# Designs tried in a protein design chat: VH-VL binders against c3mjb8. Part 38

Target 1, 104 residues: c3mjb8
Amino acid sequence: MRIKNKIKKRIIELIELAYITARKGDLELAREYIKLAEMYSRKGRIKIPLKYKRMFCRKCYTPLITGVTERRRIRSKILIRTCLICNWQRRYVLSRNKGSNKEN
Key: E = the ipSAE of ESMFold2; O = the ipSAE of OpenDDE; V2 = 0.75 times the mean of E and O plus 0.25 times the DockQ between their complexes.

## First folded at step 15 (VH-VL; framework fv_pritumumab)

Design S3 (at its last look DockQ between E and O 0.71; V2 from the best seeds 0.80)
Fold by OpenDDE, look of step 15:
Structure S3 (fold): chain C 104 residues (1-104), chain A 123 residues (1-123), chain B 107 residues (1-107)
Amino acid sequence: as target 1 above (104 residues)
Amino acid sequence: EVQLLESGGDLVQPGGSLRLSCAASGFTFDDYAMSWVRQAPGKGLEWVSWISGSGYSTEYADSVKGRFTISRDNSQNTLYLQMNSLRVEDTAVYICAREDYDFFQGYYYFDHWGQGTLVTVSS
Amino acid sequence: DIQMTQSPSSLSASVGDRVTITCRASQSIRSWLAWFQQKPGKAPKSLIYAASSRQSKVPTQFSGSGSGTDFTLTISSLQPEDFATYYCQQSYSTPYTFGGGTKVEIK
């Protein structure tokens, strides 16, 4: 239990670091951090929290930064996030209530 | 209502140390990254330091790197700034700011600011 | 580091005037730009984020535009309570940097 928490911490730290690194312009290194985080997640059987999973492209592991590596568009009450590196797309249905979205 | 209340500002001599606190209330503290921003008397705003919601990641301005340490206690809803080796040019009102996230657009931005606490470094 | 150049440093205007403040980034920051208002002795107040998104409870006379390197804050009709100092800030990357500020004074 203690070890799992430690691994979880490391995973989150890596994802955050990746995001920061990407914003500084080093996408390659950032992707490596994400890959490492994913590896830890897999080996440790630790689920990455949704908040952090949404910070990177789950296909190519690129941190998603609006205007740099990501494009977001709203069409017909659907939020479409597009990775500009690999063109991977995720859709979110927008509810009338602020803050509620469902990933498709 | 979101509230940020800074404290700990004081008069100190060059080379001295000081610890600032920012008490947060009215929101889930650990969901938000926080920053310290300072403003010298009669001057503009200068970003000082940033810390992620988890507290696992931190960033610093070059002007304070190696001297200042940002931290947070999410159990106490408190942001800290440990300032060591203070210099006269560190004299400023230190303000804590909350960084929000717009999920629809994908941007992080400061949305709430405290009133600040004055730090004066003088011989 | 990304430098933010704000202009003008000060301007005088009357109630009802259209006021325009500009901010230029040393490199493209896409739309990662925010505008803040600060009154003497008070904390900054967030006005605009993402270059053009107005924060909640911000009066409609405030609007932001621009992308890349050039940004503009417009006050369509200056109100008495709008006399203050305004700052732009890039949130594209750390270190976050601010413009030098624009003081809007009463004519």
Scores: ipSAE 0.899, ipTM 0.947, lowest interface PAE 0.5, mean pLDDT 95
Fold by ESMFold2, look of step 15:
Structure S3 (fold): chain C 104 residues (1-104), chain A 123 residues (1-123), chain B 107 residues (1-107)
Amino acid sequence: as target 1 above (104 residues)
Amino acid sequence: EVQLLESGGDLVQPGGSLRLSCAASGFTFDDYAMSWVRQAPGKGLEWVSWISGSGYSTEYADSVKGRFTISRDNSQNTLYLQMNSLRVEDTAVYICAREDYDFFQGYYYFDHWGQGTLVTVSS
Amino acid sequence: DIQMTQSPSSLSASVGDRVTITCRASQSIRSWLAWFQQKPGKAPKSLIYAASSRQSKVPTQFSGSGSGTDFTLTISSLQPEDFATYYCQQSYSTPYTFGGGTKVEIK
């Protein structure tokens, strides 16, 4: 399971790099890093941990940066995240465990 | 309870090397990004370096790039700063800081700070 | 790098006074701004993140406002324990940068 651990490491490295790259303004390169991470996940049959899945838009693969590439609104304990690149939305309902809210 | 304890500060000559440690306890260490922040005597705060929770990503201030290396050992719950080619202007109290994430608002922020360890670079 | 400019560098105030400290970023950081308090010989204490979100156990006299490039920390009624130096810090991009600090002294 050494190879599976190395593939998981590469997936996480790419997603972290994508987020950093996007914060510096290079969204196109950042999307390519996410696409590569998704490819490694599929080929290696390795699930991307939820914390990292929440870092990018699942439709267009843009890293989601509050106020830059995504808009966040909270209404009646529901978080609505909107990707500003492709307008994909996701809703999250408040849970008892702050900061670990589950997807809607 | 969250604790961050720095060690390894010392008096060194210019051009010397020093390794700082920050021992972490009371939380799941690899869930959190960490930074080193320094404060020269009588001066303000200066961010030095950052490392992701996984340890795979690092960033450095320009003033230390190429001379300092941040690292972590998640099995030992310890953050490190290797300081090479030390200069008089590196004299400061070095403080480790934990970075948390607020998912609902979507922001990273420092939430806990260590005591600091003094590094003095003097001939 | 994003420069953070604080004003004033120092001020004198009395217990009960309303104190306002400003912080200006050299480019938009949206709301990626935090405020810290530091007393002499002590580690910084985190007060505000996301420009206006008070951290846990931070007293209600502290409030933050602003977005983009201009930010304000307000202490609505200064308490004896609030005499300290205050720093702003941006976390929009690395390198993270701090303002130069504002020393709040007892008059």
Scores: ipSAE 0.776, ipTM 0.882, lowest interface PAE 0.8, mean pLDDT 91
ESMFold2 (binder alone), look of step 15: mean pLDDT 92; pTM 0.925
ESMFold2, look of step 16: ipSAE 0.756; ipTM 0.883
ESMFold2 (binder alone), look of step 16: mean pLDDT 92; pTM 0.927
OpenDDE, look of step 16: ipSAE 0.899; ipTM 0.946

Design S4 (at its last look DockQ between E and O 0.80; V2 from the best seeds 0.82)
Fold by ESMFold2, look of step 15:
Structure S4 (fold): chain C 104 residues (1-104), chain A 123 residues (1-123), chain B 107 residues (1-107)
Amino acid sequence: as target 1 above (104 residues)
Amino acid sequence: EVQLLESGGDLVQPGGSLRLSCAASGFTFDDYAMSWVRQAPGKGLEWVSWISGSGYSTEYADSVKGRFTISRDNSQNTLYLQMNSLRVEDTAVYICAREDYDFLQGYYYFDHWGQGTLVTVSS
Amino acid sequence: DIQMTQSPSSLSASVGDRVTITCRASQSIRSWLAWFQQKPGKAPKSLIYAASSRQSKVPTQFSGSGSGTDFTLTISSLQPEDFATYYCQQSYSTPLTFGGGTKVEIK
């Protein structure tokens, strides 16, 4: 549907803008963009694509930038991402494909 | 095989306009952000502009902001650079570059480069 | 803007030599650093990203190290095809910036 495509476009625009804003150092503004994208997703009942869900902390809405706002560790084919702002962690079990970003 | 082929470079006078294209093949184009990078004769590399895979986000070097516009047509697998108000210092080989993402380490990086197209701005 | 300073600007070396090239950032870029090789009239070739991660099909004589502001590209045993100009580049913030280049030439 045309209206749902417009809302999905807006969600993606906001998440991309949030990441760019965070890379420039404005974490507070970046979090507000993520909160707005989440609100559009909830009100429109539109699932955020996985690629974009992985770009921010699901607890505190901070965009995740390696070595800046998040830490990554790989242990026994498990990727552990830690938000450095709120210590939220997420584990990714890696498949037989080397370097795969597949979630099992 | 990933291929990037730039075109549209030409000789133009200061104040003129030119549109560059970068034809992409061998990969899913809209999954990748793209950049234009330029190299003046005998000089080093200078980043010019960036566009997200979706096309929704763009960034520009200060030296070109307001004069250059990056865009993409994901249905035609083509990246563009519209260059207006050209100056002598814009003379360079313009090269398109694909940005990939290593999810395991969490870094973006340029992984493929075109051969470039020469833009000469002179009277 | 983050300035990237490469040293040396050029060097002469023989096949088999160990070559080191240094890149310094004007502020911390964590590990958001890449290295490229370029031969005259050719496109750049990506060697290293994330300071130390070798790109696919890049020969093992190339290695990168460092974090923060000081970074090194090492060619452990120079091969005839390694005579080229090398650039570092930060991707920590826009504008993305390159070092001035290091020309590696035959002694």
Scores: ipSAE 0.785, ipTM 0.892, lowest interface PAE 0.9, mean pLDDT 91
Fold by OpenDDE, look of step 15:
Structure S4 (fold): chain C 104 residues (1-104), chain A 123 residues (1-123), chain B 107 residues (1-107)
Amino acid sequence: as target 1 above (104 residues)
Amino acid sequence: EVQLLESGGDLVQPGGSLRLSCAASGFTFDDYAMSWVRQAPGKGLEWVSWISGSGYSTEYADSVKGRFTISRDNSQNTLYLQMNSLRVEDTAVYICAREDYDFLQGYYYFDHWGQGTLVTVSS
Amino acid sequence: DIQMTQSPSSLSASVGDRVTITCRASQSIRSWLAWFQQKPGKAPKSLIYAASSRQSKVPTQFSGSGSGTDFTLTISSLQPEDFATYYCQQSYSTPLTFGGGTKVEIK
């Protein structure tokens, strides 16, 4: 359990680092951090928290930054997130309350 | 109600050290990234440092890099700024700010600010 | 670093006036731009984020527009409580940077 917690910490660190790195303009390095995080997740059998999984494209591992690597559109109460690097799309059904959507 | 209360501001000599605190309440502290922003007397706003909700990632302005350390204790709902090797130009009101996230649009932004605490560095 | 140039540095206006403040980024920041209000001796108050999105409880006379490098804060009809200093801030990349501020004073 101690080791798992350490691995989980490293996974989160890498994802956060990737996001920061991407925002600094180094997408390639950022993707490598995400890939590494995913590897740790798989090897350690540790699930990446949803909050952090939503920070990157699950197809190409690019951190998703609005206007840079991601486009978001709302149509018919559906949020569509598009990765501008690989065109991967994810859809979120929106509830009537804006506050509840933060956890989706 | 979201509240941010800074403390620890004092008068110190150049080269001195000081630790600031920001007590947070009214929200789940570890869900939010936090920043320190400072404002010299009669001047504009200057970003100082940023820390992620988890506390695992930090960023610093070049002007304070190597001298200041941002940290947080999520169990105590407290943000800290350790300031070492203080300079006269570090004199400012130091304000803590909460960074929120708009999931629909995908933007991070400051939504709440503390009142600040005054740090004066003078010989 | 991204420099934010705010103009004007100060302006005088009357209640009911339309006020426009401009912020220019040294490079494209897309829509990663926020506006803040600050009164003397008080903490900043967040007004606009994402260039044009009003924060909760922000009066409707405040609006933000622009994208890329040029942004505008508009106060459609200045209210007595709106006399303050306004700042733009980019969050496109670190370090986060602010404009120099615009002081809106009573004419």
Scores: ipSAE 0.877, ipTM 0.939, lowest interface PAE 0.5, mean pLDDT 95
ESMFold2 (binder alone), look of step 15: mean pLDDT 92; pTM 0.916

Design S5 (at its last look DockQ between E and O 0.69; V2 from the best seeds 0.80)
Fold by OpenDDE, look of step 15:
Structure S5 (fold): chain C 104 residues (1-104), chain A 123 residues (1-123), chain B 107 residues (1-107)
Amino acid sequence: as target 1 above (104 residues)
Amino acid sequence: EVQLLESGGDLVQPGGSLRLSCAASGFTFDDYAMSWVRQAPGKGLEWVSWISGSGYTTEYADSVKGRFTISRDNSQNTLYLQMNSLRVEDTAVYICAREDYDFFQGYYYFDHWGQGTLVTVSS
Amino acid sequence: DIQMTQSPSSLSASVGDRVTITCRASQSIRSWLAWFQQKPGKAPKSLIYAASSRQSKVPTQFSGSGSGTDFTLTISSLQPEDFATYYCQQSYSTPLTFGGGTKVEIK
């Protein structure tokens, strides 16, 4: 396996681990995993897949868990995701086909 | 159509080993996290193990930690459960379940289940 | 671990009856709750997720409500095919845990 692929694997693993860790209630450790993942991404010049980028707040690096660290609201066919830790918001235009968002 | 088919269930002695398989079809396998859930005869459901779509992250119930290993081969669309040091209390129907994701609400949830395969641990 | 307690463990009802099953979590799980139906010798069938979201192809007589620690599955009008065992499950945190089940039997 090429080095970049190994790094990419580690990045994904860290993000997944962060999400699970956050769901277990350790947000601080979870954020550290995300920060580490971002560092690997930056140093390795490896883009984090969109699916995994959407799993955490890009502002404060907190994994986004509905009802815990994230609130999701739909208004006027727009999905608004709000980080409950830093209030960072991301908006998504709702498409007619739910299948298009499977990458999240 | 989404299909999950478990296999590998058998009668084994305590301390024995067994490997279960779950063959998936009808969907992009690596897009979905998978779990094993078991049900002892006449009892309720118990979560056993979870694995991410990538296969890079796993979780286990305390009752099986150190003894069971969940894995997947995404090229073969197959989920596995390696069970070592089996105990009588591990006797159950083992069911694989697919975990889907609702992007609009932000929830992961089981949406499809297999029929299960019976594992019997007995002296 | 989060414990899920279902009540009742069993109930008898007739076709057309309104059936209510309760699930209580030992701690707040927000809305990370699902309901499943299982018939003897069959795989579980997913009914509700996110406490109140009905899964695809699930009949309209099934509805879920609640948040935090107390949740309810309601069958507004029991159909012949609805006689089964029902389970709640929390997905708030690992380990994932299930309620003990509620068997809905024919009166």
Scores: ipSAE 0.894, ipTM 0.944, lowest interface PAE 0.5, mean pLDDT 95
Fold by ESMFold2, look of step 15:
Structure S5 (fold): chain C 104 residues (1-104), chain A 123 residues (1-123), chain B 107 residues (1-107)
Amino acid sequence: as target 1 above (104 residues)
Amino acid sequence: EVQLLESGGDLVQPGGSLRLSCAASGFTFDDYAMSWVRQAPGKGLEWVSWISGSGYTTEYADSVKGRFTISRDNSQNTLYLQMNSLRVEDTAVYICAREDYDFFQGYYYFDHWGQGTLVTVSS
Amino acid sequence: DIQMTQSPSSLSASVGDRVTITCRASQSIRSWLAWFQQKPGKAPKSLIYAASSRQSKVPTQFSGSGSGTDFTLTISSLQPEDFATYYCQQSYSTPLTFGGGTKVEIK
């Protein structure tokens, strides 16, 4: 399914561009790129790969940059990520991850 | 074993062109962003360019923007740097570097480096 | 661009000495700082990322500390293989930038 692959490519491009844009300080444009990626995912019924899904806030679509747009708290084997824009939180149990996930 | 093997460095006149390659092995290449970093003789390290694991996004240092193009072929596990309009100031050892991500702490970092390939630009 | 100022530019030390190297960023980079070791004629070797996290296989005499603008690399007891040039590098913002290096030489 070449059509699905082209749509998936566009989704990934937009999420990567959003992260770069947010690191340069333009959060408004970055959120628009994420919203567009989510729209393509919904209309095309294409799952966003987990590593890209974890790059942005699922509630407000802000790319998550450690110490800038998100706060990370690590307690033992539990990671808590908090979006600093909308206060969305997500928890991860990382006991089997050896300090790297090789996501990028 | 992670290996990064650069090639394509040469002696060239100002205004000339070169294409550098970095052959990658021992890891899933398209999972990792890559950079070129250069070191002029007797000098420190200077970041040159970056490309995402997918190859869809790139970034460049201002000193090379418009003259250099980073690319990758994920089917052949190879990173490239096309260098055009070369200047004497581009003389350096060019080193490819792999960027990893620590999801637990949320940081990107260079974890593996090639040995480099020498580019000399002189009349 | 974020300027990284490293000090000292060089130092002389003996095996067993405690060595500290400092790196200052021109603006806050939170903890987006890495340290590298480079021996003459060799590629850089990654030591520390996220200001204080040691890379795998990096010996425990190496430690990093700091956040914001001021960072240190400490070698608690210098070994013969630790004579090298050390660089800090920020990854907070592009262009990625390196400190000027600190050459650790045999006294």
Scores: ipSAE 0.794, ipTM 0.893, lowest interface PAE 0.8, mean pLDDT 91
ESMFold2 (binder alone), look of step 15: mean pLDDT 92; pTM 0.922

Design S6 (at its last look DockQ between E and O 0.65; V2 from the best seeds 0.76)
Fold by OpenDDE, look of step 15:
Structure S6 (fold): chain C 104 residues (1-104), chain A 123 residues (1-123), chain B 107 residues (1-107)
Amino acid sequence: as target 1 above (104 residues)
Amino acid sequence: EVQLLESGGDLVQPGGSLRLSCAASGFTFDDYAMSWVRQAPGKGLEWVSWISGSGLSTEYADSVKGRFTISRDNSQNTLYLQMNSLRVEDTAVYICAREDYDFFQGYYYFDHWGQGTLVTVSS
Amino acid sequence: DIQMTQSPSSLSASVGDRVTITCRASQSIRSWLAWFQQKPGKAPKSLIYAASSRQSKVPTQFSGSGSGTDFTLTISSLQPEDFATYYCQQSYSTPLTFGGGTKVEIK
C-alpha cells in the first residue's frame, strides 16, 4: 500500500514535469517523462488519475498544450481535442453547464 | 465563496527571512495550482512562484530562485512562501492567486486573487 | 523570457467613452493572454482569459481580442467603476510575465 502510493506520486510528478517541460519547449524530453510515467503505471498496476491522463496524448505521449501541441474545437456539443503531433483525436460530450476540468 | 487571505508580511532587514501564508477557503484546495505574485510600491505585477495542486511541481522567477521556496499543505488549505536572503528589491505586496483551468478551451488562468500582505525589506 | 508591452501607459477618458488598450508580446503566445483590473489598494481582478474569454460576472463592456503577438482590451462604454489600472499577462510559458499596466483615469 505504501509502495503503491509512492509510485502513484512519482507518476503524477512525472506527468506534471512533462507538462512543464513541454511548455518550456522541450517536447522530446517531455514525452520521455510521460513514457516513464506510463511504464510505472503498467508495472505498478496503478491507474493514472483522469485529470493527469488528459494532460497528454495517449497515442504519442506528447503533453497537450492548446495552440502548441493541441487543437480544441466544439461542434454539435462535442469537444474534439486533436493532437497536432500525431493527429490523435479524443471526443468529449459536453454537458449543459460549462465548467473547469475539475468539474468534468 | 472563494477566499484567499495572505499573512506574514513584516519589516525585515536585508539578509533576513520571512514566511508568508495564504489561507484558502471555499473550494477544494488541492485541485488548483497556486501562485505568488508580488507588486512593489507604485509598480506593476511580477510573478514570483508557482506550485501544482499536488504540490509536487514548482516554478520560480529567476529573481527569487535559490532564495524562495513555495510549498503547500493541502490538509490545512494553506499556501506558503519561505523567503530567505531577502533583498531590498523584494519589498512588495505579496499576493496569492488561484489558477483555474478551462477544460473546453484548454487554458490555465488566474481567476481569484488575495488582498496581499506587505513585505518590507529595509536596513 | 517573453516581454509584454502595454500601450498606452496611461489615458484619460470620460464615462461613456470607448477605451482601447493594447498589449504586445515579444513572441507569439497564441491565445495564452489574460487581462486584469486593479484598483488602488485592492487585489487584481481577473477580466479576460484565453485572449477573448470573459470571466464569470465580468461586465459585457469588457472584451478581449487578438492572437499571436498583438492583443486588445476594449471597454465599449466606460463606466464610473472602470477607472483603474489594467494589466495583460501571458501564460504561454514560464516565467509568467505581465505588461507594465495601463492606468485609465477620469478626464
Scores: ipSAE 0.867, ipTM 0.938, lowest interface PAE 0.5, mean pLDDT 95
Fold by ESMFold2, look of step 15:
Structure S6 (fold): chain C 104 residues (1-104), chain A 123 residues (1-123), chain B 107 residues (1-107)
Amino acid sequence: as target 1 above (104 residues)
Amino acid sequence: EVQLLESGGDLVQPGGSLRLSCAASGFTFDDYAMSWVRQAPGKGLEWVSWISGSGLSTEYADSVKGRFTISRDNSQNTLYLQMNSLRVEDTAVYICAREDYDFFQGYYYFDHWGQGTLVTVSS
Amino acid sequence: DIQMTQSPSSLSASVGDRVTITCRASQSIRSWLAWFQQKPGKAPKSLIYAASSRQSKVPTQFSGSGSGTDFTLTISSLQPEDFATYYCQQSYSTPLTFGGGTKVEIK
């Protein structure tokens, strides 16, 4: 299971690097890191943990940074996240405790 | 109950080295990114370094790059700061801070702070 | 690097006063701004993140506003325990940077 663990760590590292890269303004390079992480996930059949899946747009692979590459709205206990690059939206129902996942 | 306890502060000469620790308890340590922040006596706050929950990503203030190394041992719930080539200007209380995430608003923020450990660099 | 300029550097006020502290960023940080309170010899206490969101257990006299480059912390009615130094901090980009602090002292 050593090889799968190394690939999983590489996937996580790439997604974290993509977010850092996007925060510095290089969205093209950031997208390339996400695409590479997705490729490793597909070829290795390794699931990307949910907290990292939520860090980027699943349509255009741009890392999602509040107020910069995404907009967030809360309407009637529904969170709506909109990618500002490609306008893809995802909705979340607010019936759970707020997340405590660690990012940057 | 979230607890952060720094240790390892000491009096050292310029050019010396020192290793700080921050013992964490009361939460799932690897879920949280961590930072070191310092405060010179009577002065304001200065961010020093950051490490992701996974330990795979780090960032440093320019004033400490190449001299300080942040690390973590998630199996022992401990954050570290290795400080080399210390200067008088590094004299400060060093404080570890936990970073949380508000998923609904989409922001990271410091939510808990340790009490700090004093590092004095003096000839 | 993003510089954070706080004003005033200090102020004197009485219990019950409305106190306003400002923080200006050298470039837009959208709403990636936090406020902290610190008393002498103590660790900072987190008050506000995302420019206007109060941390849990923070009293309602504290409020934050602003976006972009100009931000304000308001203490609507100063309490005896609110005499402290207040810092703003941006988390828009690394290095993370703090304002120089505002000391709120009893008049």
Scores: ipSAE 0.742, ipTM 0.876, lowest interface PAE 1.1, mean pLDDT 91
ESMFold2 (binder alone), look of step 15: mean pLDDT 92; pTM 0.921

